# Ledger of designs, part 10: VH-VL binders against p56860

Target 1, 255 residues: p56860
Amino acid sequence: MMTAEVRTPEQGGGPLTTEPRAPRSAPGHADASAPAFGPETDPRDIIRWALAAHPDLLMPSAFNLNGVVLLDLAAQAGYRGEVVFVDTGYHFPETLATRDRLESRYPELTFVTLNAGASPDDGQTPPDLYASDPDACCAARKVDPLQRYLKEQGPSALLNARSRDQASTRADIPFVEEGGARRRVNPLAHWTREQLEAYAAEHDLPVNPLYFDGFLSIGCWPCTRAVKPGEDARAGRWAGKGKTECGLWQGENKL

## First folded at step 1 (VH-VL)

Design l16 (framework fv_lerdelimumab)
Fold by ESMFold2-Fast, scan of step 1:
Structure l16 (fold): chain C 255 residues (1-255), chain A 122 residues (1-122), chain B 109 residues (1-109)
Amino acid sequence: as target 1 above (255 residues)
Amino acid sequence: EVQLVESGGGVVQPGRSLRLSCAASGFTFSNYGMHWVRQAPGKGLEWVAVISYDGSYKYYADSVKGRFTISRDNSKNTLYLQMDSLRAEDTAVYYCARSPLYYGSGSYYDYWGQGTLVTVSS
Amino acid sequence: SSELTQDPAVSVALGQTVRITCQGDSLRNYYASWYQQKPGQAPVLVIYGKNNRPSGIPDRFSGSSSGNTASLTITGAQAEDEADYYCNSRDTSGDHLWVFGGGTKLTVL
């Protein structure tokens, strides 16, 4: 049983609620054609187009560097939809603290935290599921909860924080991806790690402190390690397992 | 001054149980993941188990899984290792060690205790 | 299961440079940490990460890494450096989440 914790932009900042979100009343309608975006396109212009074409747009976020930068740019561009985070039960406390700081900084946004269900050490979920079956761990605690929520909400498009320089598997991602259940919009596809770091510093964004300890790509603690100089930023994810992407971006499970 | 002091070692017969303790001082114990590492006489170091800052995540080496249980009491600044169904090959000096980060996921141990000797003899 | 390989023994003359090596596939993805252990004593961290030294570790200790190999270098070895040296790395494959090398006994002549 999935549950959701929600913080809304209510006056006075009401307490978090724990209940499933109702499906959106008016999902997408007629789509606008995607324009020819290029290397010089401001991400906010891509976001503004996405909002006009898809008023029901949602933004899943793991609150990594890319996600924090995208959130700030989206808020500036007029995004007021949901920011959806999956609490896998395996996040670093630093990641959860970053979420809390972001909720405080962006009171105008609705933050939804999806709980994956049983805690890792409750006797129902094997504590070493990642070690024995990392694909099953990713599916059960991250992919499945997010896909279930997206099916219930029915957005016609998602804002994703993917960039081309994060991994070889991401090198050719377009600004707008078609296919599957919904469009995926990648406003940061053309931004480099260096540009993201400079933007976050210039705007004093709440960044996960683990980045300062050599964690260039942050996920669940069993799947994440600090990277060596010159390594791919996602080399710290699923180290030794020949994997650079969670099942979120594979085939029919591509979000 | 960071200090880790192990206790509870001794001589036991195969199939018996023993509980080790590690008393921590000089730092905020509840902010760190903790590990147990052992060393058989004349042999190298072998990782045994890890526990997160709050005890919600625990992992074990395959050689001890199902027989050993790691736990902690943050109110007492103490780490434990419950060793059941002991075998001759469990004979070793057992060290507790501190790792960076709350979940103990760091790739190094910055402080070690002096160790406690466990001898399983038949 | 994954392993880290070290030579069992190495010797160095007083004041000279010695390099102790550690080899294994996990080192392609993780930094090695290095521990000094003297007889009857607990291991002591001497190098971690990008050639980082804990407070109190002399400058003569340094680390390096290339491919599947990590090295601990002692420049100008002293008598008190005589000890066993162990490398350690994160291993997310095989039987252990962390793996140690077999250790190298350093003799200072």
Scores: ipSAE 0.006, ipTM 0.424, lowest interface PAE 15.9, mean pLDDT 77

Design l2 (framework fv_lerdelimumab)
Fold by ESMFold2-Fast, scan of step 1:
Structure l2 (fold): chain C 255 residues (1-255), chain A 120 residues (1-120), chain B 109 residues (1-109)
Amino acid sequence: as target 1 above (255 residues)
Amino acid sequence: EVQLVESGGGVVQPGRSLRLSCAASGFTFSSYGMHWVRQAPGKGLEWVAVISYDGSNKYYADSVKGRFTISRDNSKNTLYLQMDSLRAEDTAVYYCAKDLYYGSGYFDYWGQGTLVTVSS
Amino acid sequence: SSELTQDPAVSVALGQTVRITCQGDSLRSYYASWYQQKPGQAPVLVIYGKNNRPSGIPDRFSGSSSGNTASLTITGAQAEDEADYYCNSRDSSGNHPYVFGGGTKLTVL
């Protein structure tokens, strides 16, 4: 059985606990159609609509720039659901430090870390699987734990921090995606990296320090590099492997 | 068993070049970032350069930028440091070091070092 | 500043606790790593990240970090702990991606 490290508002800024999460009681209302959102729509209005349509809304986050900005906007819009992070054992220490700062800054939110305390030598996967079969490593350490949690919790929709300017594969993502196991809401679909950076600076948000060192897209350390001038932001992900998207967003296993 | 073995050090005149090699074994070389760290006689450690697991990213200390070039050959499990325009202050033992993971700056394994002496 | 500052020397009596400190602005953003170096030998990683110990490193070694300061603590120092200790951190300015402290020579009396 999977365990989770949880920090709840009832505990204030206290230490994290490691307990299995209880399944959700009831599905949200998914019969509301999305309004016509456009380039001028405030992401907070999209989030407020999502909360009204899906009271059981849940937010997976890897605490990248988009994720940090979405978290702040969601908190302002009244989001009080779970912020779900998967500890793969291969995160940069800077990513884990960013998570710790966010937990301290948003005491009103519940932070859930799946597979808390994961390490390369924990026996979950061979220590070098990320090099020989990165898709299998990603499935075992990130996709499978998250999909299992989502099946157990049963949210009718997810808040997602994807934006259209992150990669060519994301250029056409809508604000609201239907199909698959649940609805996906992309409040930041229309925001540029420049808008995200300006927002984070203006609100003094905790951001991953690696962004200041030329890492424009941050994932697990085996598959992340700084980008060259003129490259797409996600060009640093899975460099040399021909891969551009994580299995979280593909096929019948999509979030 | 992880092993890193440096070679290519020696005595060289100022303004000339040397190429150092580091032969790696006992781990999947192509999965890890690699570093060069030097230590002048009787002095402390000084970080020199890093290369990512696939060779796409390289960073240098300001003192060597433009003069030194780090490279790797994953098919041969070998790391290189090309040192051009050598100066007396480049005199040091040069260590090859394995990154615990790329970008960490945590050097979990080190070679025994190779001495480079720049003098005339 | 991109520099990491360490005291050049410290002494501890056998069996007592010693704390070696490292100070610099980069430590506000990045965790330090600590290296033990004995004469004529390559350095050995003893602590990395906030307080992680590699396999084979005795549990008397621990790390801590607060503000612009990182510390290496040896609880119950032994004779074989006599060595030079270096801290290392990522440079927050991006000009020097990694920087070492000047080193601290530990003498076990």
Scores: ipSAE 0.008, ipTM 0.468, lowest interface PAE 11.8, mean pLDDT 79

Design l3 (framework fv_lerdelimumab)
Fold by ESMFold2-Fast, scan of step 1:
Structure l3 (fold): chain C 255 residues (1-255), chain A 119 residues (1-119), chain B 109 residues (1-109)
Amino acid sequence: as target 1 above (255 residues)
Amino acid sequence: EVQLVESGGGVVQPGRSLRLSCAASGFTFSSYGMHWVRQAPGKGLEWVAVISYDGSNKYYADSVKGRFTISRDNSKNTLYLQMDSLRAEDTAVYYCARDWGYSYGFDYWGQGTLVTVSS
Amino acid sequence: SSELTQDPAVSVALGQTVRITCQGDSLRSYYASWYQQKPGQAPVLVIYGKNNRPSGIPDRFSGSSSGNTASLTITGAQAEDEADYYCNSRDSSGNHPYVFGGGTKLTVL
């Protein structure tokens, strides 16, 4: 039935699982587990710490600029876990081509693509939802498939590509977030857009070409447009100044 | 209920232009992406172009890039395909089709309009 | 212009089961949709997504996928099923967001 590679087998957690798996315990306060990271900390050191603390670490990615840079740094730091991408059905062709180039460049990593069709709502989500209700479109086509996968896989932590420079709602994100169902690690929290762009250029990373055509934030193609003339492409995004009605990156920012 | 009706096809000489129209009815046209798909006589289907619900995003097959322009007028419930620099290999029946999402394809098609490029 | 491969022709006896296949690397990531086209008519969507039939499509039509292969199965083929069948899927190359298979002509004997 499924054309995309998913980590979850069709029997929902493997042939031994006949009943729903018990929810994972929320991460508690770890006794001296997280070191004090600062403005000069190498992201690779944060990633190495996260791998040591959480061998089951997963990395969701929308393959935006932040995601591409984090992927390269994570591979250098020894990350060999899953890179989880949600295919909403509405990605720009440029986004999918960027994914393909990354899969070719990092054969040592496992790339998992979750289709909207992999959800319990397969075939029931209205196709025009992106025009009438972009928040519901984001929930049904990105947030829900990702949350279902994370519940089934049960990682104790996620490696996220969020940075403080990205949006006003992200201005104060810590390197390590506690609480909830799992820990979130933000190795790029302190990096600016300029640092991300310089790193990507220096290392010849596959970057979505739409960034060079006036897009500050790239989501589903029916809901995303290029920024207007005079807008600073390096400014990043603010919730009140969003450049998309339905953001593929919104689910990643919530995590 | 849903109806798509193409028009504007005909015989045209190589190097000239033609504009196709697709009149939509029976649904909220402004809420759907729209496609053009063509079929040369006796051949298979070839995807040509897509336009988003508000017209802000457009994509084209490599064979028509730089020559064809897809557009829409949501106030008139009409999809357009402007075809410039026509070639013999553009000879085909042109269908407009409603987007059913990338994973679902095209749920409704018009009956097609024939474009013949010949000298 | 298609990156998806279909056999150009297949035959089935009346009342028997036939499987039409579509192969391509894009199918590892995307569902195929299937279209029936009879001579002189526009294509008609017969299968989309996980195993969904549009309203009015008989239940003898079903879809499946495994690896780089998608299949349209007609269980208990009828004379009216004689037609050309096209698969369609997403293209991850960036140049063609959609790609059609070359088509399979089904003959019901």
Scores: ipSAE 0.006, ipTM 0.540, lowest interface PAE 8.9, mean pLDDT 76

Design l4 (framework fv_lerdelimumab)
Fold by ESMFold2-Fast, scan of step 1:
Structure l4 (fold): chain C 255 residues (1-255), chain A 120 residues (1-120), chain B 109 residues (1-109)
Amino acid sequence: as target 1 above (255 residues)
Amino acid sequence: EVQLVESGGGVVQPGRSLRLSCAASGFTFSSYGMHWVRQAPGKGLEWVAVISYDGSNKYYADSVKGRFTISRDNSKNTLYLQMDSLRAEDTAVYYCAKEGYYDYYGMDVWGQGTLVTVSS
Amino acid sequence: SSELTQDPAVSVALGQTVRITCQGDSLRSYYASWYQQKPGQAPVLVIYGKNNRPSGIPDRFSGSSSGNTASLTITGAQAEDEADYYCNSRDSSGNHPYVFGGGTKLTVL
């Protein structure tokens, strides 16, 4: 079992705890069929439906622009479940600061930070795994810790911040995905980057400062760079590797 | 033992085609990105092409784009470089190389190279 | 688009320290890897990332990176270190290829 750092809902926030997470109990509710959602559906209505159908809903987040917008909309819709972040040991300080600001702004939510195979001295990925096999590194640092946590917690659905306007691999994502181990709900499927930016500005959301320095898609610092004018927003991630998404969203390797 | 062995080089006339192969052994071929790098006689290294671990993405140097095609067959542990419309400037030793350290960090295993001579 | 610039030649006395530099705008965003090439042989990776040595590479090889500059340092140069050294990194022009420096010929005196 992986080690987790947990902040539970409290007035003003409390000190973080680092301990193995206990499995959550099944809610005892039957699954509801997804209604016909469309481009005009308010994301909060999709979230409210998901909460009613899946009271054990979890929200994985990397705290990118999509993630912070979804978090705000979910809190407004009554989401009080876990926000799960994987600490790869390679995050920019700005990403961790953004997490801290979000924890302070949403004291009603439980934030869980999963740690992945870190050195006892710090969260650093062993150089040989990181350097010799980038796919194994991605799996070990991000995908495997999250999948292990999800197996232990057993949620019937995940709330994801994916949108169709994000990349060509996401152009056809539905609002509700079936199959695999659990449902995936994409309330922001129809939102554009411009809508996300406008929402964040209007609601004064803590957006990672690197976003405005040309880091339009932010990940671990060894795999991330500033995006040049005219480049795809995800060009700053996994440059040269041919990846547009981490393996947790590819093919039959569904979470 | 991790090993890469190139083959298919030779003498070819301008405008013709040639296909290079690189046989991989001693590692899980399907888990790594693969590169082609060339070196003209007496000159420095020049990057040519890369293919992702699953073959879904490919990138080329501007000097070869539209003429060369990189491909792989993971079931045969083999990397290919199809070279069309060859020019005298393509004369070089061609190396295949494995990513072991990310695309940012380098290529940890190289073959011995295969010589391609384009002459009229 | 960016280039990686290396001095074409450098010399060092046996047992002394030499520093080979690589400069380019892409190095602000990506780490350089370093390759040693001896006449008639394939290149050998000696440093990857900022300062990591592959198995079998002597401790005397180290790397550093700051701003737009990457450096390969050999402390206590040996006769067998005489070779051409190439830096390699990503082209900073976006979804585009890798680039090698022009190479530096190291002579051990």
Scores: ipSAE 0.000, ipTM 0.406, lowest interface PAE 15.7, mean pLDDT 74

Design l5 (framework fv_lerdelimumab)
Fold by ESMFold2-Fast, scan of step 1:
Structure l5 (fold): chain C 255 residues (1-255), chain A 119 residues (1-119), chain B 109 residues (1-109)
Amino acid sequence: as target 1 above (255 residues)
Amino acid sequence: EVQLVESGGGVVQPGRSLRLSCAASGFTFSSYGMHWVRQAPGKGLEWVAVIWYDGSNKYYADSVKGRFTISRDNSKNTLYLQMDSLRAEDTAVYYCAKDYYGSGYFDYWGQGTLVTVSS
Amino acid sequence: SSELTQDPAVSVALGQTVRITCQGDSLRKYYASWYQQKPGQAPVLVIYGENNRPSGIPDRFSGSSSGNTASLTITGAQAEDEADYYCSSRDSSGNHLYVFGGGTKLTVL
């Protein structure tokens, strides 16, 4: 059973609220074309533009390196919207600990954790769906909870941490994507992994420790492995399964 | 209720071999990595080896590399440690421990089985 | 770094707060976990991933880390908390390698 846990600025670093909050009603976003952004554009300028065009902007995050860097840049640019995390029940403890550190570091932001239901670490009998049908497991525990939340909240745009150097499938992503259910903004589209690593180190950002063990793209523990030298950053996701994306960014399930 | 039960310990002479077993129940064994951790009499804990949920990856402490082999049989919910070329310093209680989702946190432990290497 | 260092012994009065410390270079990259071991018993996980408690562990146990140091704090110490406490972390020298601290014997006076 899906629930939403919310930590708001009024509560500081206090306990998460398990009470479902009222759906957000956000009419009145501006009709504006995106400016010309280029290789030299500061991501914070892209974020500021997105905030002006879409006051109802939301930021989904899995708290990988890109997500952590985007969160810091967004906070600097004045982002005060929701940071939405899907707790699939199969995250590494390092991922959850990284989330907790980010919640403490950015008390000015609202963190929303979507609980996809009972997980093995809750002391309940774990479901075996990931072993028998990893695509169905991904849909049920990540794609469906996020899509349901986005339908309920109705943001006119999302702030995403994707960059062009993460995988061949992402090589051509623009700064602003049109079409589908809502606009997607990719402020880090032009940043390299080296730039992201340097930024995170310079600002002492809480990076998921598994990143330093070669987990360059971290998902659920049943479907994630360390990347071998020369592989794409996302090569460790769904190893042996023939899957390249969870479905969040593909077809009719696209955010 | 999660339970891990070790067996196969005993007294063995230096240079010989011994195989330990760990019978698991109360969780989906095939979904979790498993570890061996040992403790010499009156001493602290020492990590020995890990095996991933599907048996595809195995890692060992430097003190046992080349001598010990970790394995598992998911159809029998059983973890093994094959110990070859045993030395006096291998004398310890050997614990079977469950990995907490690939992270190296040992959320459940067996009661241990004593291995004594002496002539 | 393949070493985590702990003080071998610490004492606390009943009802008071004690902090057990673990130090090592690997803690700059990886979170610590903490294990309680009573005589003749197997270790019990009390804290993992910096400051998460498994089901059944009292809220008087908490964890923190900064730099190369991780700490286990027990507030309002109880008689039953008397035990050996071990920290553990990943060894930065190798993927999926693990190391334990030497252990700290806690005496509750």
Scores: ipSAE 0.008, ipTM 0.548, lowest interface PAE 9.6, mean pLDDT 79

Design l6 (framework fv_lerdelimumab)
Fold by ESMFold2-Fast, scan of step 1:
Structure l6 (fold): chain C 255 residues (1-255), chain A 118 residues (1-118), chain B 109 residues (1-109)
Amino acid sequence: as target 1 above (255 residues)
Amino acid sequence: EVQLVESGGGVVQPGRSLRLSCAASGFTFSSYGMHWVRQAPGKGLEWVAVIWYDGSNKYYADSVKGRFTISRDNSKNTLYLQMDSLRAEDTAVYYCARGYSYGLFDYWGQGTLVTVSS
Amino acid sequence: SSELTQDPAVSVALGQTVRITCQGDSLRKYYASWYQQKPGQAPVLVIYGENNRPSGIPDRFSGSSSGNTASLTITGAQAEDEADYYCSSRDSSGNHLYVFGGGTKLTVL
């Protein structure tokens, strides 16, 4: 059985260790139609629509720049659901500290950390799997724990922080995505990195300090490097491995 | 279990060179950035240098820049510090430390003493 | 300036709470980590990324930060906690430099 560390508003906001909740019995608004969103649409309006269509909405987050900006916008739009993070055992300490600051800043939200306290040397995943098989490492440490939790919780939709300018593979993502186990909503699909940076600075959001050092896309440390001026933002992910996307966004079981 | 064992320290005259080694075991060495940190007798800790997991990026403290060179051999699980143009103020215990992130040194060796004197 | 400043010494009675403080401009941008060093021994990481403990570090150790200040708190100090404590962070100069505080000698009375 999976366990999770949970911070809830009603319990004083401190992190708590708990078992996963029982699966939801009723699906959400699976047949709700998405309105026509465009380049002028305020992300908060997309989020408000998503909340109305899917009251059981959940927000997975890796607390990257996009995730931090989405979290603030979602809180403003009335989101009070779970923010779900997977502790892979390979996160930079800066990522974990950014999570802690976000938990403190948004006491009105529930933060769930799956596999809290995970270690690179956990005995279940080979220590060098990320080097020999990055897809298997991603599946075992991030994809599988998240999909198990989502199956247990049964949300009808997810709120995701992807934007079109993050990578060539993301250039065509829609605001509302169908297929797979649940609907996905991308309120920041149309925002640029420059808009995200300006928003974060204006609102004094806790951003991962590694962004100040050229880490434009932050994942687990074995698969992340700083990028050179002019490189694609995700060029630092899985450098030399011929991989640009985690298994979360691949195939018929994508999130 | 993680182990880091430094070697190569000793007494050396000013202006000479010395190469330190750090043998790593108990973890996937090629996956971690590695640091050198020193401590002069009776003084505090001073960061010296870092090398990324694949050897691609290296950074040095201003006090050693241009004189010291950090390197690694991932096939031998070994970290090196080549110390050229040694000065009396380089006298210190030199620690090998594991870390990939900024300001994090999660495991340390026991250190090797370098004494620069005539 | 990204120099980290610590008081050189502090004392605490057995079983009482003590706070060791680190101050510097770099702490506005980067998180502090804390190291315990006993005489003749290598430093040991006790807190990283503001308030995370490595495996094997007792629950009595905790970290916090606000603005340009980071603190290490030991709740219910034990005799074995007597040591030098160093804070560390990334230099805010943008040159990938790392800095340590001057160290605080903790005496457990």
Scores: ipSAE 0.008, ipTM 0.478, lowest interface PAE 11.7, mean pLDDT 78

Design l7 (framework fv_lerdelimumab)
Fold by ESMFold2-Fast, scan of step 1:
Structure l7 (fold): chain C 255 residues (1-255), chain A 120 residues (1-120), chain B 109 residues (1-109)
Amino acid sequence: as target 1 above (255 residues)
Amino acid sequence: EVQLVESGGGVVQPGRSLRLSCAASGFTFSSYGMHWVRQAPGKGLEWVAVIWYDGSNKYYADSVKGRFTISRDNSKNTLYLQMDSLRAEDTAVYYCARELYSSGYYFDYWGQGTLVTVSS
Amino acid sequence: SSELTQDPAVSVALGQTVRITCQGDSLRKYYASWYQQKPGQAPVLVIYGENNRPSGIPDRFSGSSSGNTASLTITGAQAEDEADYYCSSRDSSGNHLYVFGGGTKLTVL
């Protein structure tokens, strides 16, 4: 079994030391069909449906604006599953601090940090791989650890924070995606960035402070810059590399 | 090993110009935002200027805006501060400092500093 | 532009705990970082992003914040901790500006 730093509802204090993560015992039921969701559907209703259809639902999160908003809505809708974060060793300190504040605000949830305490020098991945081969760096430090965990846990569905207005490549994502290794649910597919910002402000959510400095999409520091007027929100990621999506969302076996 | 080495300081008369350099080594210079921070004798730290990793964004403290110009040459791993119309109150030790892509709130490595004295 | 306010001086006895405080409106949006400076030396980062320690910084140093206030705590102060301490953060204007507090001189008795 994979080991990870885990913060459970019984432990309201600081982060735990690494802990073994056993495979899930309740794999869920994927036969329930999705209702017709539309532009007026409350995201909480989509989440409630997903929980009923998939009791083994997991929520991967990088704690970006969408992720923070989804987490709050999910907690309100009764989500009590795992929130899974991958420590790549290249996160901004602001991202890690935002995670810590979210763990304190949602003590009813289990937070799992894969590869906790990761550093740029892990003894395996070349230290400058992010510059020479961003896809290989993303695969080794983010995609592979997450995919291994998901294979071991075997959730029948994932709760994702993607929205259609984040980038041109996301313009047509549905509320419920079929195919691949598991079902993916996008409760925020129809929300705009303006709606996400207003919701976060209204509810005093812990958001990454870099958003106040013109970072519209936040990833690891080697691949992130502030967005210029007229650029897509994700244009600040992988600047100069001709890439707009993480490997998590590519190919037949995408998350 | 990360190193930042400032040079170009000295004694100059009011109204003159001076250019400071900061030679960086031991890291991928083009991935980091860079700062100039100064400290007048016996006084506290004062942030002076920042330049983003690619040179696209530059910001200045109000006290130096319009007189100082920050620049960088990523091919030479060097940061610069062009100081024009120098005043007695610009007398200070000038440090260059590294920050992740001008995106964080910390300067994790500092040079040793170079003293600029503006007097006649 | 915003400012960060620190008390100019504080004292602590060897082995005791001291708390250095920084206040400003920018701290409602941004995290504070803390720098230690000894006479004739360049500043050294001791805490960043609220409560992260760089490699080589003793675990007796910790950071916290609430509202418009950030604090640096030294638990079990040592003689070598005697120094000036500066808080720093982003300006609340959002123009990627940075500000330093006025500094607090820590005397270890």
Scores: ipSAE 0.011, ipTM 0.551, lowest interface PAE 8.8, mean pLDDT 79

